# Ledger of designs, part 14: VH-VL binders against Large ribosomal subunit protein bL21 (rplU)

Target 1, 133 residues: Large ribosomal subunit protein bL21 (rplU), of Prochlorococcus marinus (a2c733)
Amino acid sequence: MAEKPAAKPKAAAAKAEAKDQSDSYAIVEASGQQFWLQPNRYYDLDRLQAAVDDTVTLENVLLIKDGKNDTTVGQPYVKGASVELKVMDHRRGPKIIVYKMRPKKKTRRKNGHRQELTRVMVQSISIDGKALS

## First folded at step 22 (VH-VL)

Design g7e (from g6a with heavy chain H54N, light chain D50K)
Fold by OpenDDE, look of step 22:
Structure g7e (fold): chain C 133 residues (1-133), chain A 120 residues (1-120), chain B 106 residues (1-106)
Amino acid sequence: as target 1 above (133 residues)
Amino acid sequence: QVQLVQSGSELKKPGASVKVSCKASGYTFTSYWMQWVRQAPGQGLEWMGWINTNSGSPDYAQGFTGRFVFSLDTSVSTAYLQISSLKAEDTAVYYCARSEWELLGYFDYWGQGTLVTVSS
Amino acid sequence: DIQLTQSPSFLSASVGDRVTITCRASQGISSYLAWYQQKPGKAPKLLIYKASTLQSGVPSRFSGSGSGTEFTLTISSLQPEDFATYYCQQANSWPTFGGGTKVEIK
């Protein structure tokens, strides 16, 4: 009767709780696209109708996360929420070559496109006039 | 060829001012951002801020406001760093560095650096 | 500001060694990380941008990887000219540099 060796207890891998220091963020709608924005970060948006160094306020905020606080989801937008952006520069994006082929018509078109972009800095995210920390 | 050529080393007394130049060549000056980076002796790299070479608008990093002024002379493709009321702690090598739109915040070309020594 | 922590601060290695340097960000920076090489008395040189893209003219023995908060620079086979200080830098917000990693000859 061979004694079945006792299974060594699997050491519980201590899940290092990555302290999800959940940085504050907002999801905004701009130019028909959704952007994940955080304070003090750069983003490239479609060309804004603002001058360099202007402050632009986005009000179409879909979602706000305030650090450790609960997430506020808008319907469709979070009421009283806004994101302040500083316009850093206006430039053209990289040249994209758009190749269109119509196989049955033997037509090939090669067009270059450069998207007009605005580099912005997120200055603040606020709700009801209170900036998120 | 892209080049950034900085002015020579400076020896200043505390309270004096210094103006470092960075002359750009081999590219369209107004199409790229100009960055300034400080490196104290034996220390790491510290970003000081940038200037938009098209608009002339500067942004300064925290701790580099007030005494530090970025300026341009676009006619000669030159960026300037002025430091007023110099302190001993301002002793460092100062670098200008270029960044392009697609690489904004990445510094692809650097000046050779300018040593500013502040001593009594 | 986003803080970058490099490890190790000092590394002794021999020619031909595989070297790995780590850069940790205090916050998620996506792929907006660069690596620079600096030799004594010289300006920094861009090696890698966007976490893994080699700058033009940089030898293929250099590679970058990572995303979010953890990044690595790897030198597959250390050459005599690679003894230098290496810095990581984030470009997702106001630019910040890591403290540097000095690679010395063993």
Scores: ipSAE 0.148, ipTM 0.744, lowest interface PAE 3.4, mean pLDDT 88
Fold by ESMFold2, last read:
Structure g7e (fold): chain C 133 residues (1-133), chain A 120 residues (1-120), chain B 106 residues (1-106)
Amino acid sequence: as target 1 above (133 residues)
Amino acid sequence: QVQLVQSGSELKKPGASVKVSCKASGYTFTSYWMQWVRQAPGQGLEWMGWINTNSGSPDYAQGFTGRFVFSLDTSVSTAYLQISSLKAEDTAVYYCARSEWELLGYFDYWGQGTLVTVSS
Amino acid sequence: DIQLTQSPSFLSASVGDRVTITCRASQGISSYLAWYQQKPGKAPKLLIYKASTLQSGVPSRFSGSGSGTEFTLTISSLQPEDFATYYCQQANSWPTFGGGTKVEIK
């Protein structure tokens, strides 16, 4: 039942050094996969154990790019780095069909399978608690 | 076929409230998020926010985090926009529109719009 | 928020002309752009999503192109029913609309 988070500030001319926000990203590891996460964009991840509107923090950050500034590479993880996510929704992915043979009976069985997904919005990317947006 | 039917136009005094409805038909209501878009007379389109029709959780665009409230009644496949403490600047056409889950942020079907006029 | 700048704001063209409308984003949005047509007194209609994918039921004379920060909507042969205002809209993040381009048929 949490209140909606405050809207993020717009980029202003007085903050021109942050103009390359579109080039800012983090590469994170989640569920054995790597994701390229940009601020203020949604992504579909494997199901997270969090409620809609919860904040989830990812700390397994492999790399951070801060716009035109330096890239920070982890060994394997960037120390003190994190990505803050807001859970937007949970759903099942598109149905896929798998066939399984039952060896003892020599029959086939058709199963439907849908990957469980969590949609998240990237709220911020931070190093040592300082957001780079 | 997919249809979004909005409530009729409203004429209100400043300080009143209004509740615009958007009734969906021809599809599974909870499978598509609902958007609200404002268009002041003679002006362009302005996204107000969206609501997760499955959870009821809204997100509001900046500038719409106060007097504007999105809500749902899933039993009648209807989304609502409530505007409280109406001001003259709220005079606009208000549209509902839906997004497919895979195409969130693309508005494939729109309601016909509801004109809300606020004048003393 | 991502700002979208459309140009021109207004144009007049003859039936049969090729019309091009541009949309520039304040930052990269990949291909997450839509185009809408709005006729006077009516709701907008989705024409194109993901920069270049034509919505079902939209005539093939409409096409979209571009990625990153520069996008175009093209009407290959303008028809009388294409009198409308056209809006771009990004879906990379919190949706925002361009200012619109009003197309008049001479």
Scores: ipSAE 0.463, ipTM 0.762, lowest interface PAE 2.8, mean pLDDT 85
Fold by OpenDDE, fold request of step 23:
Structure g7e (fold): chain C 133 residues (1-133), chain A 120 residues (1-120), chain B 106 residues (1-106)
Amino acid sequence: as target 1 above (133 residues)
Amino acid sequence: QVQLVQSGSELKKPGASVKVSCKASGYTFTSYWMQWVRQAPGQGLEWMGWINTNSGSPDYAQGFTGRFVFSLDTSVSTAYLQISSLKAEDTAVYYCARSEWELLGYFDYWGQGTLVTVSS
Amino acid sequence: DIQLTQSPSFLSASVGDRVTITCRASQGISSYLAWYQQKPGKAPKLLIYKASTLQSGVPSRFSGSGSGTEFTLTISSLQPEDFATYYCQQANSWPTFGGGTKVEIK
């Protein structure tokens, strides 16, 4: 009785959403997190110490991609790279319910948290003073 | 109920100025951004810019700088669009619309529109 | 700026028809797309946001799909009140609208 070999599950090819690799972007470190930033797009960062309409420059750029050009990876940061952000607004993020339970101690706590966020618009990504297209 | 009520239609000569009002009701005015959208006769929708109702800070789309000014009167929950040095090409319906923080850039409620006609 | 191209610009259909409108973005916009309905002499009405989320009070015959650069609005069974112009709009950058799709009675 020949054991029919179990058909290897076809790895569902995760359709990599074809991120249109043609767009310029930078990976930056801000507020202890990494962000994928593109020009003329808005992002929510942790609360920045800046006023609305201020320009904030991020210099902790980990990676830059200029369209179809080669990717520049920093060690740890790309020298001469910067991202200019316009502060658009300061708001509280969505309410997150934090539930803490201690087993066998009959202690349950339910707290709401709302993160303080700053919405920014990426004005430009630059290397050595040259803005990416 | 959320409502945005705009001022009535305007007929102006070239070189004149117009001020369109958008009065908000039924919600906290300063919790939502106010958007402005233009629609020329028989044309599509064109985003003009927005104003932060909390800070009063406006942003203008390309082509809507200089002659176009967004302003607020928070005491009466009203946003304003002023257009100076009117041109024939400014003939359009102007809409105000709100967007919330979580849905910034989505326009969930609209004013009825204000027709501005610029003719010699 | 991100350009949105709608297709078709004009569509003739009958009541009960399935209608599909496409919106193509010049750049990837993730799911930051909305659909609006505008009737003659009226303000636009939000139908769908975040590409596929139906706005409150909008009939379930409306649906949105897509991500990245390609999006679709579907009306499963066209009603008499659905003859209007439809616009896509992106919210991942400075807001931009598509050119519109006018749905006319056949």
Scores: ipSAE 0.658, ipTM 0.853, lowest interface PAE 1.0, mean pLDDT 90
Fold by OpenDDE, fold request of step 23:
Formats: C-alpha cells, sequence, structure tokens
Structure g7e (fold): chain C 133 residues (1-133), chain A 120 residues (1-120), chain B 106 residues (1-106)
C-alpha cells in the first residue's frame, strides 16, 4: 500500500491584491523562493546571514517593472539588475504545529516549528546602476 | 499596565542640546520598538524614526539625521532622544510611542509628550 | 515616501451625527493603515489598525474600511468625547501620517 506522499502545503499564494500597476517592482529569487519586492516596503524572508543594519544585495532578479515602462524579463535573470535590502531585524515566525498520525499504528506525533525570519526593507531596485522610481 | 512616561518640558537657547527621556513600564521593553514622533505647534504628526530596543539600532526619517540621536538604557527600560544644535524650528512636542513587531509600525501606546521650546 | 491626504481637514458635526473621514495614499499600502485620535494637549490614541481592526478598549462606534489607496474612518454616532483631531498613518513603508482632520462641535 503506497503511502500517498503528504501534499506539500501549497504555499498560500498571498492573493496579490491588485497592486496599483503604476508601482515599480522586481521579482527576485532568494532562498529558493520567488519574492515580489517593491521599493520602501517591508518583507519577511528566510533567515539571512547578515547582521541588523547590514545591506544585502540580491542579484537574482527575474523580472523588473519600472512604473508604466515595459517589463524586463530575465533569461534567467535580468542583467545589471539588483535589489538592495536593509536588514531590520531577525525574528521567529509564528509557531506551526505539525501533526502526524499513522492510522492503526496508534502513533501520533505533534511537533512545533518556528521559522527563522529576517525582516528587510527594500531600499532600492536598480538596473544598470539606475534606481527605479 | 503599559505606560510610557516622558521627561518634562524643556526651554533651550539656539545652539544648545536637549535630551528627552521615555521610560517604559508594564511590558518587556526589548520586545517592542520605540518610535519617535514630532508635532510642531498647531501642526500634524511627523515620524522621526525608531530604535530597535533589542539591537539598539536606530533608523531616522529623512530630515532627522545628524542632530537627532536615539539611544537606550535597557537596564531602566528607557529610550532617549537627543537633539543637538537646537534651532527655533525644533520647537515642538516630541512623543515616544511603542510599536509591536507584528504590527509593522502601528503605535499602540504613547508617551504624554515632551514640549521642547527653543527661544533666544 | 508615501503621502497620505486626509479629507476633510475640518469637519463640524453635532452629537449623534455620522462622521466619515477619508485618507488617500499616494501609493498602494494594502491594509497597512491606522487611525489615531488626538485631543488637545494629549498624546494620540490608536483607534484602528490594519485598516479595519478596532484597538482594544475603543468604542464600537468607530470603524475603519478600505484597502490599497483609499481608506475611511467612520464614527456611527458622534459622542461629546469624540471631538478631536484624527490622523491616518500608513505602516507598509516608512511610517507617514496624514495631515489630520479636526472634528469640532457645530
Amino acid sequence: as target 1 above (133 residues)
Amino acid sequence: QVQLVQSGSELKKPGASVKVSCKASGYTFTSYWMQWVRQAPGQGLEWMGWINTNSGSPDYAQGFTGRFVFSLDTSVSTAYLQISSLKAEDTAVYYCARSEWELLGYFDYWGQGTLVTVSS
Amino acid sequence: DIQLTQSPSFLSASVGDRVTITCRASQGISSYLAWYQQKPGKAPKLLIYKASTLQSGVPSRFSGSGSGTEFTLTISSLQPEDFATYYCQQANSWPTFGGGTKVEIK
């Protein structure tokens, strides 16, 4: 009887509320995930190996949109694109309870997990040294 | 009960310095950020910046760099605002306010404010 | 910086009136908006956060709505203690306040 692989929790695609199409943004790859980043916005990323107040530069930019300008899509990354992040704080995320039960084996496991997170401020998104407005 | 108690009103001359204190009580001081807000007479609220009470790292709003310094004494759960080289335009009520990490900068508790008057 | 524009800047109302104050953001801020009440010579008091969540101990006559760029504070029935200045504040970027709305007795 093949144990049906536990469905990976679908990352709740945070409903991108209709972000005003006028705002500049970048899609970046960080920690094996894709993030939608806007200038001067807060984001919680997986724990970065940086100190508080450090500036972290992300170069794996998949896509850039500069306001009303055309969208630049990378292959696989946009050349010359970067995102500067300021590390604001390190924290633990909400406690996730992982409950595993095996039927008929009377085995129950309840584990708690707290993801280590880094809150960052997007300082700038740039292409070829020019910051997006 | 959560309380933020600020130091009393200050009268200073131009070019002097002032240090405003904000003493926190009724909660874990290092678990919340401390915000600073300025309000000039008859004007609105202006965010000056914040300090991370755990790391001691300040961030300053535009226009509040250089002469404005945030500091902490965690042993007495107190935040400080120092203003150097005071100008007449610095005449305002200065507020400290608590913000929770999860609330992304909402200011849930405020100090009573400290009036700083800069006059010749 | 994200600018917040409040309207009106001044409002005259009577006790029992329904009062509505608007706050417009220059950019989309999702639901990261707070409302504060400030009485003369007093510190601001948090009323609403996350656009619509009522702060503990705030009367239910206060409500907030909106998302993105447009937000509203509503007082369903104005009480004598509600004559004050109200400020919106965004928390999706570096904090900024609106210019305030003074609610006076008619």
Scores: ipSAE 0.588, ipTM 0.841, lowest interface PAE 1.1, mean pLDDT 90
Fold by OpenDDE, last read:
Structure g7e (fold): chain C 133 residues (1-133), chain A 120 residues (1-120), chain B 106 residues (1-106)
Amino acid sequence: as target 1 above (133 residues)
Amino acid sequence: QVQLVQSGSELKKPGASVKVSCKASGYTFTSYWMQWVRQAPGQGLEWMGWINTNSGSPDYAQGFTGRFVFSLDTSVSTAYLQISSLKAEDTAVYYCARSEWELLGYFDYWGQGTLVTVSS
Amino acid sequence: DIQLTQSPSFLSASVGDRVTITCRASQGISSYLAWYQQKPGKAPKLLIYKASTLQSGVPSRFSGSGSGTEFTLTISSLQPEDFATYYCQQANSWPTFGGGTKVEIK
């Protein structure tokens, strides 16, 4: 069964490449995935159980970089680190077509999937109550 | 065809209020965000904020909180900008612009602009 | 906020000239940059988005390049209708515009 891997939505990958290492950032775990988050930037996460305009705090911070300071790596999480997110909207992602064919069995299945997503704005990244600049 | 049609020019006194309208047509109004941009005479473009046309939730840029209010009437596909306690420094052309959800920061269609003049 | 610095602020050129405008960001914005053209008394028009993608109906003489903190708009052969003010705008954070570049006839 040649399962053609679902093409990851190109939009999330494009934000990952030109990371200026000089900027403050955090790597967080959310919904079983790792995200690179920077202050005042928006991201699409898996559907959060929050309303629009709610503030969501992520505490599962794996790594924090404060500008030119040394990188702090958690074991497994950075103690005292948190990321505050504002919920901007809820949406469905692009339609992914999952095509499954079994050769010689005349079985073809075409299913559509749309991932439920939450767009968030990173309001702040903090360690021990101090926001990163 | 996608169109954004704004209300006409306004002349106001200091301390008055103004409400600018932006009527959308040719697309599904609630599928795109509405942006607001200010341009003072002879100056550059300044982003004021946006409104989620589906939830009605606004976000305001720094310096555009308090006196500036974004609102919607989805029944007529119209976005509104209200400015209260007008000052001379609020004299500008105000633009509404559409942005796609996937490309929230890119403004593909613009209103013709509304000149608001604040004079004594 | 991410600041965008355009250079030059003013450019004098002739019809047929190659024109290049630069936009520098205070922070890395990946490819989340747009270019707009504004004519006097008119609304801005989107030319390029995602640093290099040409908007539908825009002439091929317009091109964009760059990533991270440095971006360029190029007009390969300036036409009479291209005398206008050009703005860069970033879409990686809360939207911000550059100060603009006015292209004038020489």
Scores: ipSAE 0.672, ipTM 0.857, lowest interface PAE 1.0, mean pLDDT 90

Design g7e (from g6a with heavy chain H54N, light chain D50K)
Fold by OpenDDE, last read:
Structure g7e (fold): chain C 133 residues (1-133), chain A 120 residues (1-120), chain B 106 residues (1-106)
Amino acid sequence: as target 1 above (133 residues)
Amino acid sequence: QVQLVQSGSELKKPGASVKVSCKASGYTFTSYWMQWVRQAPGQGLEWMGWINTNSGSPDYAQGFTGRFVFSLDTSVSTAYLQISSLKAEDTAVYYCARSEWELLGYFDYWGQGTLVTVSS
Amino acid sequence: DIQLTQSPSFLSASVGDRVTITCRASQGISSYLAWYQQKPGKAPKLLIYKASTLQSGVPSRFSGSGSGTEFTLTISSLQPEDFATYYCQQANSWPTFGGGTKVEIK
């Protein structure tokens, strides 16, 4: 009986709440995930290998929107685009309880997982050295 | 019970310095950020900045750089706000407030406030 | 910085009234909004966070709603102890407060 591969938890597609179209943003790839980043906002990313107060530059920018300007979509990345992040803190995410039950084997395992996270502040989004407004 | 107890009211002359303390109790001090908020007489709340109680790293709001210094003494679960070169416009109630890491930017517990009066 | 505009700045109401206070953000802040109550000579008290989550120990007559740029605090039936100044605060960027709404007895 082939063990059906455990379905990877669908990344909760953060409902794109209708972000006010006026805000500049970038979609970046970090830690194998895509993030919607805006200037002067903080985000929790997977644990970065950086110290608190370090500046981390993300170059894997998939998309940039500069306010009311046209959206630039990368193939796969927007050339010359970067996002500067300030590392704010390192934290553990909420405790997720992973319950695994094997039917007929009377084995129940309850494991707690806490994702290691890094809170970052987006300092700037830039293209070709020009910061988005 | 979570408590933040601030130092008493201060009367200072222009150009002087003041150091406000905020002693935390009833929780793990290093597990929560400490926020500082100013309120001028009859005015609204103004966020001054925060300090990471684990790393000791402060961030200051615009307009609160230079003369304003956040510091910690983790051994006594106390956060400090130092204001140097006091001006009349620094006359305000200063609050410390706790923010949970998961709720960074929400201030769930507040100190009672410290009135700093700057007068000639 | 994200600016928050509260309306009204002043509100006169009677005990038992339904009170509604609005907070508008200059930019979209998703659901990262809190509401605070401040009584004269007292520190602010957190009422609501994440736009609609009631803080522990806050009466159920307080409710928050909204997302993006428009938020509302509602007091379903104003009590004598609810006469205070209310502030909204955004937590999607560097924290900023609204200008406050003073709720006074009519």
Scores: ipSAE 0.446, ipTM 0.818, lowest interface PAE 1.5, mean pLDDT 89
Fold by ESMFold2, last read:
Structure g7e (fold): chain C 133 residues (1-133), chain A 120 residues (1-120), chain B 106 residues (1-106)
Amino acid sequence: as target 1 above (133 residues)
Amino acid sequence: QVQLVQSGSELKKPGASVKVSCKASGYTFTSYWMQWVRQAPGQGLEWMGWINTNSGSPDYAQGFTGRFVFSLDTSVSTAYLQISSLKAEDTAVYYCARSEWELLGYFDYWGQGTLVTVSS
Amino acid sequence: DIQLTQSPSFLSASVGDRVTITCRASQGISSYLAWYQQKPGKAPKLLIYKASTLQSGVPSRFSGSGSGTEFTLTISSLQPEDFATYYCQQANSWPTFGGGTKVEIK
């Protein structure tokens, strides 16, 4: 059940607004990790099954801060909340060394690994269809 | 070594178009995004936008969504800026600049700049 | 868009002086700030990225500090070759530049 956006990105809305957005953010869950997302900032997530320039909507929003001390906390997710992302690029990350621990033997095994990543731009953070940015 | 070499100065009449080239060498062109920056005579720097050199997808800064077009020819590691319907206020030096993947938005290598003069 | 205000717009100093240039952002940008040097007729040169990391090949007399909304570029002992205009630029979101600070050597 890979996340796949509908066809075309919604490219216009966030760049047309120059409003002050101090303190606005969302905490979302993606691929077992949490990300603290601000509007108009890029982030590297685990590889998404979407093409460059596609729009991806994240609905697993754990928390939204409206930028003026109005915080909404999910249980586990904030109802009606979403974060709209634009896919910017796909890449493998830096090679890392992975150790496997066996508790009773306390042994280490060295493996090389490169994580598959998708870079996304946060275009909007919304609750009940009302964007915060 | 990373190098960005731009095309030479241009003198144009209002209403014409111009295409500035930026040829990259010393790195894998499609792995790093290309930026365009404008500087009017005696003025500061203004980011115009960037282009994904692998997909060819551009993003334009506010105010550059009309007559300005970014494009690529990846076979010769070259980025292009085309400005149509030239106006006197387009007179400026135009720079290309590169960002490393992990440092997107930081411009570590710049072309030498291309002066475009729009005058009757 | 995030606006950057540089201060001062112009300064004149002697060789050997300590020079500081301030950049203030209209909203928090964490440490996503760069400093560039531009000499007359030349392209800008990256000096510092991520607020305080010195770019390779840049003299150690240059340093950067700050986070959030206030940032400084410091030249610990001004040299004759430091005559230039200095720009801050944020990379927290869609890039924007400060207005520049022209440094004139007495």
Scores: ipSAE 0.476, ipTM 0.762, lowest interface PAE 2.8, mean pLDDT 85

